# Miniprotein binders against q56419: the designs that were tried, part 84

Target 1, 326 residues: q56419
Amino acid sequence: MEGRTLEEVQEEVFKRHGVLVPKKELEDLAKALEEAGLLLTEKVEARLKEEEEKLKRERPMRLAGLSYPEGEREARAFLEAFRASYPGEGEEARVLLMPHLEPSRVPEVYGAALAALEKTPPPERIYLVGVAHRPLKEKAAALPVPFQTPFGPALPDLPALQALDALLPFELFNTPLAFREEHSLELPLFFLKGRFPEARVLPLLVARRSPELGEALKVVLRDFPGLLVLAVDLSHVGPRFGDTPLTRTLAEEARRRDLGFLERLAEGEPEAALAFLGANPTRIDGVEVVASLLPLLRERKGKVLAHRLDLEAPTLSAVGAGTLVL

## First folded at step 7 (miniprotein)

Design k77
Fold by ESMFold2-Fast, scan of step 7:
Structure k77 (fold): chain B 326 residues (1-326), chain A 108 residues (1-108)
Amino acid sequence: as target 1 above (326 residues)
Amino acid sequence: SPIEEAKRLIEEAIRLAQEGREEEALEKLKEAIKILIENGASPEEVAEIAFRAAMELVRRGAPPELILRLVKEVARAAEEAGASPETVQKIAIEAYDRIREELRKEYG
């Protein structure tokens, strides 16, 4: 129940003021409060409908000025600083796994992704697969509109998106509001657009395992070749994620699970990577994406370029992040 | 028989498409596919039917979006008829592949 009963309100008034208010006046007050609540709900619904209509035209930046700079010049300097945070050389990627965690927390991991992109020929399109942090009507979704970035809009690849939609048993273009505030797409896209400004994008979200998505993507990628990007984070441990405070043992387990997962993917064994995690006790959020994309990951060998378990001292929590090229 | 009814519906769909009645043709096609799935038709057989319908639309100058919509609607009809997710997916992929290969061969 989300409200006080009339009897409870009457008792509270009597306790505080020693006066019994007539039941009819309390009923009128309760009705007025209910109507005020309905007005607030109607305003929220109107705002969401307005935002949904806006999303039919474009997806605006939400994290500009917070997670990355708003201006193009400042954004370029920011990107170069992240590249400089990784001392190694990249490798050419046909499939790139990169994080969507706040970039400032794991700059060397994003730097490794940028190093890989430097070695990768510019793709005509990027299949950007993120994790839905809000419920989707279907197992997966896409938003076929320009995504704003400091480097200009990332344009949707409409022919490839329509081909993908045709191969799926559900409406691919569902739940546009889920894209309004979705960092698993926005943060990787900032780096991808900065490196490949001419590439079109297929912005895809996975909420639940969708093997039909992987099979359909395999067909679409054959006809519309491009770079496949899995924008996923690894272990989520500690109180922020419903876990106990981080201990050395839990941190070691998270690192072991992150690296074991990535290494099996690097061997071209995505089923073995999933089996290694079992019940996914450290909450690697890439599991549903990998499970959906099995046909694209099998027998594709590569290399883990970077891994970090980022510690949040105030919350005694941690999030794993990695960069893998296949 | 159900199979004869499905064949009749396919022939009717072709006739409607030839008359420029694409939406009615699609509905007859979907009815035929539901009957075929309910009677054990293979994904390959359903994909072949979708391919033939798609090529008829191409010959009439239909835009790619309508052709792709046909693939989705055929797969959706199979799903509504109780086909497994794997079967539905296979129908869509096989139909798309046949359409793409024919268009590439014919136009390029």
Scores: ipSAE 0.258, ipTM 0.719, lowest interface PAE 4.9, mean pLDDT 87

Design k78
Fold by ESMFold2-Fast, scan of step 7:
Structure k78 (fold): chain B 326 residues (1-326), chain A 104 residues (1-104)
Amino acid sequence: as target 1 above (326 residues)
Amino acid sequence: SPIEEAKRLIEEAIRLAQEGREEEALEKLKEAIKILIENGASPEEVAEIAFRAAMELVRRGAPPELIYRLVKEVARAAEEAGASPETVWKIAIEAYDRIREEVG
């Protein structure tokens, strides 16, 4: 009822339909609706508990058949098509920044990431850091289960995950439901698993700045070396994201902001990259990830391999995407 | 029998762990796991063995990194002995869950 009284409801029905509904009938209807709401809440809670229990054993594919093919053969051909879309050579990566938006929208950018992976020695493990699109109980979280892909399950690096958890002031394995539908992990993982089928994964989500995560990861990477992947989209501009409709000027400003941010990261100056964003009033998806991982990004020089501002004409909006190797 | 040999290696690994000889304990444990996998041991059986060895190291004050390295080495030994990726994962997660429940 959203604050309406039964008397108000009775009056409105009479005015609109000429029917005087007895107050007791409205009370009975209200009680039935409240009871139906309680039963619906109980069913929703039961389903969430069931889904949470399933996530203790594995994380199923959610975007198979939508963002990538479900079958292994078709998935392989799909991945190779993305590589073919990038005409350049890759660079070896110790740290890789790649996007997590719909791959078909920026195929050259994902192709650049694949090119970098081809030049990179196969890592024993991948630290895959995405952006939480749902609330987390803590600043960051991980889910220590196999993530299903068309190329087989991406297995968790349990020793490294547990070492990380032991070094953090909060429970790392929190909010498993946040991983149920998380494209910032699933989409990069498709490409990473396709190129490094033997690598184990540490699937990490950042919701808010956690300097403690960066410090802990620096220690864990020393003992459990691997590839660090930041799955980060860049500028979000236009009405779809609460901004004014995109113009050529606003698009150029977004491109300039994206490239200025990436260039400063490539110079090994992540604090300068964050300061650059603070001085220029546009939003970038990866701010909290970069701010959390400062100890891992300082003094690592690299190269921007690709950048695109993907334009969504129907909404006059755009999302920036880039591939950076460090 | 191979099973008796594996049992002897496990007993030796636990004794070495109790003495703080972690690397030697891991080598004996890995050898035992390979024999067990080759003779049809279940993921649950292998995970229990890893858990018991890990608890001896915990009692000695070993850091978490070393404890979970043990879990990883056991899983790798099973993989080298021909265990499927699913079996390797089941060994690791079962051992991880039991260690987490005991320590956390």
Scores: ipSAE 0.000, ipTM 0.137, lowest interface PAE 17.5, mean pLDDT 85

Design k79
Fold by ESMFold2-Fast, scan of step 7:
Structure k79 (fold): chain B 326 residues (1-326), chain A 104 residues (1-104)
Amino acid sequence: as target 1 above (326 residues)
Amino acid sequence: SPIEEAKRLIEEAIRLAQEGREEEALEKLKEAIKILIENGASPEEVAEIAFRAAMELVRRGAPPELIYRLVKEVARAAEEAGASPETVRKIAIEAYDRIREEVG
């Protein structure tokens, strides 16, 4: 009905179709639609509550059989094939930036991440920071449960997660449902668990810049050392993302934007990286993650191992992906 | 009277913690913190109380996640009692730092 009265609806039907619908019939219809809407809402709310309760115990795989193999043996071969896609040797990482884009689209970028993990001593824990693709009640969230993978469950680091929560001005465990279908955690986690099967994980999502998260993480990382992983994609260009169709010029601009951003991070200058994006229009979803983690990225020099702008020919669109070690 | 009530709740919380009754200890501690904040206690005083309760839980072999949860719950109790965001933040950081120094 959206701001129309029953009398206005009755009048419009009469003017267009010459039929006068009795007011009581319109009232009865409106009541029936309202009752049906309330029942549907109650059913949806009950299902969401059930799903939320299940997420208090574990986070199941959602992309197994689609983005990576379900079976452990097949998953291992898949991971090895991605490593083989990158011809270089990695660099040791204290901080790793890697994509969360569909792996099959940028195999050499994931291969570069795997090469870096080969050179990195096994961490006791991984701080895995992804991008929220669904609303969070707060600027950031975590889910303190086992995340299922083909290599077995990635166990939460409960002491480190509780230490982080204690230092934050908001409830860290605030939106379990946001983790139900979150590829920015699930896809990087597949590769991380395959390489570091014994590492515990802090699965973190950033929706909006949270300087308090970076400040708290700096303290927690000092007391609970581990590998920091930023799971972020780079430029999003073209009609699929509400932009004009990709041209050679726009693709080149996107590549320069991505590389300029990554190279400034590699120099330990995350504020300069953000300023560079501000001066050059961008749709990098990792901006909010980098802006939140500034204290952890300053004065850490490193190297860009790989970059690719992946083309979606049917939509004339593209997504950038890169691997950076700090 | 309110300050004396808070002291008794703190003593009860410590006793419950010593008996391994962590959830009951935490509830008594939260009641005490709310009274203290309502009566003008400093962030340093509240952090010291949280630290003392945490040390009793450590002596009983409580897991580290429970110790950090105690810090969060104390800060939240202060917030519920009307403490400013700055006060709540100071309580959490001071309690965390004291616990870290002792536990090592």
Scores: ipSAE 0.600, ipTM 0.862, lowest interface PAE 1.6, mean pLDDT 89

Design k8
Fold by ESMFold2-Fast, scan of step 7:
Structure k8 (fold): chain B 326 residues (1-326), chain A 104 residues (1-104)
Amino acid sequence: as target 1 above (326 residues)
Amino acid sequence: SPIEEAKRLIEEAIRLAQEGREEEALEKLKEAIKILIENGASPEEVAEIAFRAAMELVRRGAPRELILRLVKEVARAAEEAGASPETVQKIAIEAYDRIREEVG
């Protein structure tokens, strides 16, 4: 933001409201606003420090009672209903791409993910890679605490997280507050914990492409084998995402780009998947995650189990979701 | 010479590690790594030095957490001395791999 002088403020007020505010009154107001801003900043900083301290112990549920049931029995029935929404059989996953948008909007896509998990031997740990919806101090981050779920806490794999941190050129545990409200981890984790209750988790967020994350994870996965989960949504189209209102043509383009991206990943060609999207005009948020994890995705063949473009009629917008097994 | 000072600091760090003085060993090791990076040492040379210090700590029964901390702090010292992120990561991965190969 450009700064304004008191003279410029005085002149603008006169032009817009026909009132000449004396310079002394503007100076007094500016001083009062600066003092109020200082007090607000101190209060905000104190509050953020308190929230950060709480996150050193655990990550509480934020979407229980909203996106999924709070009680274990109700949560189990809810999960089974999602599995039932997908009539197909799963495939064993070494790498699973699944969505993180509101599950009730794409139940068959989450059902396909559950079908794949059904065919997958229980992993000792899950590398859960989501997308940061809040700024991170670095390109990626992790939070090494238990994540609460209706099925009990998902425990962090501390040895694997410590190894990952040691192999990165930045501090992995760099932005705890980004995890306080993060649906790209919480929503997939609900399904993963329900299916694999004994698995430990590495909760990872990607804000920008980090090739160094992929290089480090290649080493860590060799020593700490586990299921790699890319919790990403596909196309984001319409006014909600800075685009024109959804038309049939735009929806067809979004579906074409989603499927072309997934199909190239299924052929073990992640660079081809990224090249196919070019400038990413439909805003597939998986691009930054795939670009970060190239060494883990090359030459891994698999299958697209499900895809849907979910329409949000009130905003004339849509979000793509898919399930891919590698 | 700076290189001779770095060599002295490495020898001191190894001795401190052998005596179970982990924090002092790490501090001397970090000083040596900064000098070496400022004087053009390769990532492989730095990783070898980190490996030697780590093996002394392993021999004395140091926990995994301390060994990983050593790898991280050595890489951080290289960063503070002006090493690129690529060099920092290469040091860490090479040191980690050498330690894993020896320890299993």
Scores: ipSAE 0.803, ipTM 0.931, lowest interface PAE 1.0, mean pLDDT 90

Design k80
Fold by ESMFold2-Fast, scan of step 7:
Structure k80 (fold): chain B 326 residues (1-326), chain A 104 residues (1-104)
Amino acid sequence: as target 1 above (326 residues)
Amino acid sequence: SPIEEAKRLIEEAIRLAQEGREEEALEKLKEAIKILIENGASPEEVAEIAFRAAMELVRRGAPPELIYRLVKEVARAAEEAGASPRTVWKIAIEAYDRIREEVG
């Protein structure tokens, strides 16, 4: 035990400071620290409950002033600068794959997504599928509230969200706190709202593959047609992601893996895309999303508009990003 | 009999929905589903009865939100009766698909 721990503390204090602290005083200190820990835990729990209640009304911006400008005029100029960074023409999208990586790291990839949106008729709603960076109670989740943006709030499509919820074997609105800080939705939404200000949104997160989500979405999209957006990053390589330092060989493998994955999706072969990836050394963010949405991706042909492996020299790491239209 | 009581509750639910009393209609439908399950109805039998009630509600102008809520309640009841998540999911998808095809 606890008695052993206190004896070790007494001995360490004596060795360092030449003072023998009575066991009673160490016991009193331990109780005070335990009590302070309980109070801190209670305070944290109360704060989380308060934040959860706020999320029942709206989802505020978290990255305004950091990843994009807070003001509407400045945000519009920022968005147009990203479009200008891509010299090509876009293609009409029924399904759009775009990144959620920090936009300033891959401006030409976001520019390609904007080019595709430019060629796409304004949808009534956007099914925005991101990747959960925090645990979800279920395989997937949604938050049915307005999401704030510099272009005004992106309003939820409540009828479509309720239809989706009804067709799933789990509660769709299961983890509101996972949406409090979620860049895989917030960053793509900035660009989508800037181009389609009137479109309603279904903000969806995938934590683990959910074939039932894809089957339910197939039904919902038939009754509530809209643009499907997969907001996913590609290869994650290097020490920042628990891997070895990036080499030319590993970078080339990552680029080929990303492009092979995207090209197979562009051929309408999502199972072949998943099979192509294999296991290690790279991790692709979009695997669980693609695996969940198979029924929506089969037999849909399209084009890869852009791809980049963004190098982070200080950490010898890299993240892949791409834009695919289907 | 329990089956007669379930039928009566379904008829009452349809009438309440026609009067715009959607929450009360849903509660009567939930009560009917509970009675059917307690008396040994299979998840598929409950789904068939709920599907017919849903079609009648749609024909009488009930909003899609009420139909989606009904499908979810049937799925929950099937799960509580011991149906697998796959069976529950299949019942919900098939019911919604049939409603859409029949009603247009």
Scores: ipSAE 0.000, ipTM 0.441, lowest interface PAE 11.0, mean pLDDT 83

Design k81
Fold by ESMFold2-Fast, scan of step 7:
Structure k81 (fold): chain B 326 residues (1-326), chain A 104 residues (1-104)
Amino acid sequence: as target 1 above (326 residues)
Amino acid sequence: SPIEEAKRLIEEAIRLAQEGREEEALEKLKEAIKILIENGASPEEVAEIAFRAAMELVRRGAPPELIYRLVKEVARAAREAGASPETVIKIAIEAYDRIREEVG
């Protein structure tokens, strides 16, 4: 912490209150503020340890009542409304790419994902791969506990998670606190659990490229077959993301980048999809996920079911969202 | 013989674990697992060894995290010794299944 000198504190108090405070009283105040700072640090550390301990048992809902309804009946109606927002019939998925941004912003894109899930036979397990929005101790992580949803808890597939961990050169069950508030898992999981209530889940986060994760997952999927879900958003454009205000031209460029990326994935060419983004600057948060999962995406053809660039008018910014079936 | 050397390393690992020297015990166990895999031990045989080591940790009040770490380190040693991915997975699963049956 940057400290203020006692002389600076004395001068500020004099300026604001017209009182010259003796140095001894300022020293006592400075000591009290330092002690309060240490006490706040201790309380924060104690709270984080308590929250970490709770995460050993379950992962509670954080966005219930905000991004989706808390009650099961209301959640069912909400999910049905999203499905109704997409006029298509969907297509069977072995791999599903879907967004994780606020669902109400792109209901037709989540509706397309639901349509694909309707055509997909119920899997025994779902490999749900999201993007870490907080630092991880390793390149990737998992949390092997029940995740609460309005449709009941999504149970972890412990044998499959243990098999995955055994093949990785790092501890898979690292950084539990990164899962406490993670919308890239919670929002897709709402839709997945609503459609496949009996499926177990492997909740996975990627922070940085982990080719070893993709290699291990290819082996694990052979013995523990399931649905692979990539929960990723596409282009992030505008001032909210450190860019210039959105214009028609920038929006069209973002749409072309998003669709070019998705279409190359749909052709079973994930390296070409990544190279396309490298040639066309973008802020797609799913890049690290795709780069980690290359062995699972190669030579797997599919279809882009939906794409939208959602405008956030107050910030002149936008986020791309898409649904891809492979 | 290599098998007799592996048995001696396992006995040493058990003694070290009983003395509270868990990291040294784990290193001796990993050496034994490497020798066993190199000499054709089955996944079931390696899983049995991991299970017995895990039960020593359970008897000493070790938390689940240390038990998971033990099984992972045994699986890692098998992989480093050239075991197939199928063998590595089978070792981990069978060890965990036996641990669950005993502990609940």
Scores: ipSAE 0.137, ipTM 0.650, lowest interface PAE 5.3, mean pLDDT 86

Design k82
Fold by ESMFold2-Fast, scan of step 7:
Structure k82 (fold): chain B 326 residues (1-326), chain A 104 residues (1-104)
Amino acid sequence: as target 1 above (326 residues)
Amino acid sequence: SPIEEAKRLIEEAIRLAQEGREEEALEKLKEAIKILIENGASPEEVAEIAFRAAMELVRRGAPPELIYRLVKEVARAAEEAGASPETVQKIAIEAYDRLREEWG
């Protein structure tokens, strides 16, 4: 209605429907629509405040019964089935890169992550860094509450989170609603909690490149040592992501880009890994996480345990997933 | 004078913290910082004053959780006084390291 008079609306209705609507009826309709819009806005705002208040206490499971079983026994069997899907042995991880893609799509990749966790001594805490799929008020955020899992709640490491917040030039606990539905944390956490039930967690989201997060984490990890987990997916190719339909050539190029990226990270060269990706930074959501964590990834050598390009046949698209230990 | 009032508030904040009244101490420290900023104190000057108050609280046996809150308040003070994000983080890391030495 901005920029239109009631007279102009009246004329348009007459031209389209052959009816001259009295000005008062148009005014009454406009008022009713405006009042309905205000009521919907107020209801939405009230609902969001209610959800935000709930998130001050805990983060409930959202994908239980969908991506993993809700019951503890069934969840344990599910996790062990993923480990069994990977025939190799793992290696000890100080830093673990794993996917957050639907696990059933890339079971061998999650199995490789589980193999690495088997060789890793139980950490006192896990720094779980995912990708924000919803806007954040700042470049990064954390939610300092228990995250529910079928294996019990993953408890926050409050002292380490407070130390991290203190070393950042912004408020770390800035967008609780972004954590309400966030698979880049929930899916890796399922596997991490199943393997390390006593570890506390720092659930972190990166929306945009934050070098200050990496600098702060370098300081915090000195006093609060733990396992650093980068929960990121790799290439996103095909029409679902703004590309042409997937071909053999495009799939081979995506696999080459994913492996070249991971191999450079495995050599302790994260800047070279970012440079290797070149002109397609928006098609790998892990770019912003790696760019934020450079000080933690430099000069750490490791090994790529698994890689898969998962095909979405209906959309002729694909998403890459990998497991890297450093 | 406003500067003398800020100094009085800082001394009061230290005394309140020694009595275990940590929230009231932080409130007095924030009031002092506001006065200093309003009277033209630089980010470095505000940060140094806030750091000295934090150091005294640590010397009086403040718990580790309060140390992180104090570092954040030092960083916020520098930001309120006009420091860039890079300067704010540099001040925070320096304050954290200095407080860690005393706590350790």
Scores: ipSAE 0.601, ipTM 0.805, lowest interface PAE 1.7, mean pLDDT 86

Design k83
Fold by ESMFold2-Fast, scan of step 7:
Structure k83 (fold): chain B 326 residues (1-326), chain A 104 residues (1-104)
Amino acid sequence: as target 1 above (326 residues)
Amino acid sequence: SPIEEAKRLIEEAIRLAQEGREEEALEKLKEAIKILIENGASPEEVAEIAFRAAMELVRRGAPPRLIYRLVKEVARAAEEAGASPWTVRKIAIEAYDRIREEVG
């Protein structure tokens, strides 16, 4: 209604519906919504402060009863069911790339990771590198506390974490709250702890490319040997991720990019894997992790054990997942 | 077309926000909202755009207060483009509802 006055609009509404809403009431509503927003902000800030204090002691399970069973016995049966979903025997891993999306969506892919872990000698520690889904104060962060699992707490490797912190140009333990709700660590950790109950962990999040992290990790891994796990999902396509609805063409492009990326990593050519993706048009979230860890991935040959592009039918969107051993 | 221009402005706003240029991003977003309203966009469509912009700010660590302010600026841009008071009200309510559902 270009050119209509507020009074003309209110008069027409009154004639049609017998209701007159003064501009003052609309202004009061907008103010009330802003005040509600400020109250939500205050509640959120208070809640985050409380959660931050709790995170100084331990990281509780957030997805127990949702993505995996809470009880130890049920959790073990659940884990074994995923292993059974993969018909292959896996291969020994020095570096493991595995997904972090909802496991029930890609059971064979998690099963392939379990098969690889089954053939891998128990490590003293696991360098678990996930993707930050919340902002970090620095390019990367870690949380040096026990992470609760149905198989008992995954204990932090404090000496290795301190060695890593000492080599970085920033404080490693910089954003505890980023770990409160972080499925890229919690979901892989469920499987890793079930397979290697005695291993300590270095829970690491990457938000942006950090070559200094890769250089520091190369030094720390020499002195504190362990299994390196990249917990990353592959292509994210469809309306949920800012694309048009999933088409056969978009799905094929996502699969081509996922597999081309993984195959180049398997050849020990991580720079070639990044170059193959170019601008990352299908939003492989592992790009920043791989770019950070280049020194640890070069010249390590391996094998792609599994790949799936999982369709989220209600949103016509899809997420790629894969298992790669190096 | 006006719709293609609005889409281009939204894409530019996202890029500017990713570069940390929040005020310039907001101005481009407001220009896009005005074009959309002038071309018959529904309150639901505008609220969806505000929600997406808010989630981008959340990912970049913006404080919630600034995010809720974004909704007010979007609603004001719709009003400046000639949206009825009913449309302005509906945009604000629907955007805040979506943000509350995601943020808590």
Scores: ipSAE 0.000, ipTM 0.107, lowest interface PAE 22.7, mean pLDDT 83

Design k84
Fold by ESMFold2-Fast, scan of step 7:
Structure k84 (fold): chain B 326 residues (1-326), chain A 104 residues (1-104)
Amino acid sequence: as target 1 above (326 residues)
Amino acid sequence: SPIEEAKRLIEEAIRLAQEGREEEALEKLKEAIKILIENGASPEEVAEIAFRAAMELVRRGAPYELIFRLVKEVARAAEEAGASPETVMKIAIEAYDRIREEVG
């Protein structure tokens, strides 16, 4: 009712329901709705504060029983099945790019990531960089708590996280609630914890390009060496993402875009990879992650192990997923 | 002068730290950093102060957590005094590098 007169409201009610409502009754209703809105806001704020407090102690599983099995035995069998879905051998990774798309849709891509992890020496820690699907108070954030998995808790590397925080011009631990429901960390972490059960983790989210994050990580990685994982999906095409319905031509263009991007990263040319995408980098959700981590990606050569464009038939849309080792 | 006032605050911070009053010492140190930044101190000068404070913590057997928090709090004081993000980051990295070189 903001910007409407009570007289206009009375006229509209009469027109719709054939009833003339007295002005005082409309005023009383407006006041009751406003008061109810205030009470709901207070209750929502209290609940969010409680959720935030819980996240200071641990990050519980959200996708267990949905995207992966809850039980440890079943989770182990699930992991082995994904590895078996990829017929090739892996390559050693110092940097791993893997998807965060629902695993069951691209099993060979996750299988390729597992193959790479088999060839990789066990790291003391994993720098897991995902994409924020909820707003952050800063360009990037981390949550320094154990993340629950079917294989036990993935423990935070507190010294490395605190070193990283000290080097950044903003609070690293700035938005705990953004981590409550974040599949770009939870889904890759399931696979990483299954392969490297003793590794500590730095769970990082990027919302906007932060060159500061890349520069700080370069310093931290020197003293706290570990595996860098970029958990990013590739092209998003079709009506669900603001495009026309998926055609063979559009799908071929998306595959070419994905592979051109990945191949330039594999040549150690991340600036060229970003430039290749041109004026529409938002079609790949990992653009802000790659742009933030430039100092860590330059001059590292590697190999694209797998790529799939997953078709979502009901929406005539598709999401690209790939595995890249550097 | 403001610079002489900052030096006095640093001396007071050292005295408070020697008395086991670490939180009050940090408060005085942060006040000194703000004055120095407002009066044109370089990132290297501020990093040197953070390094010296960190070495006092190392001598007392403080855990890594306190050392990194000290660096962060000094950088934050510079930010509150109007230092750019680039300057804040320079202070933190320079302090970190000096600490690493000294303690191994």
Scores: ipSAE 0.536, ipTM 0.838, lowest interface PAE 2.3, mean pLDDT 88

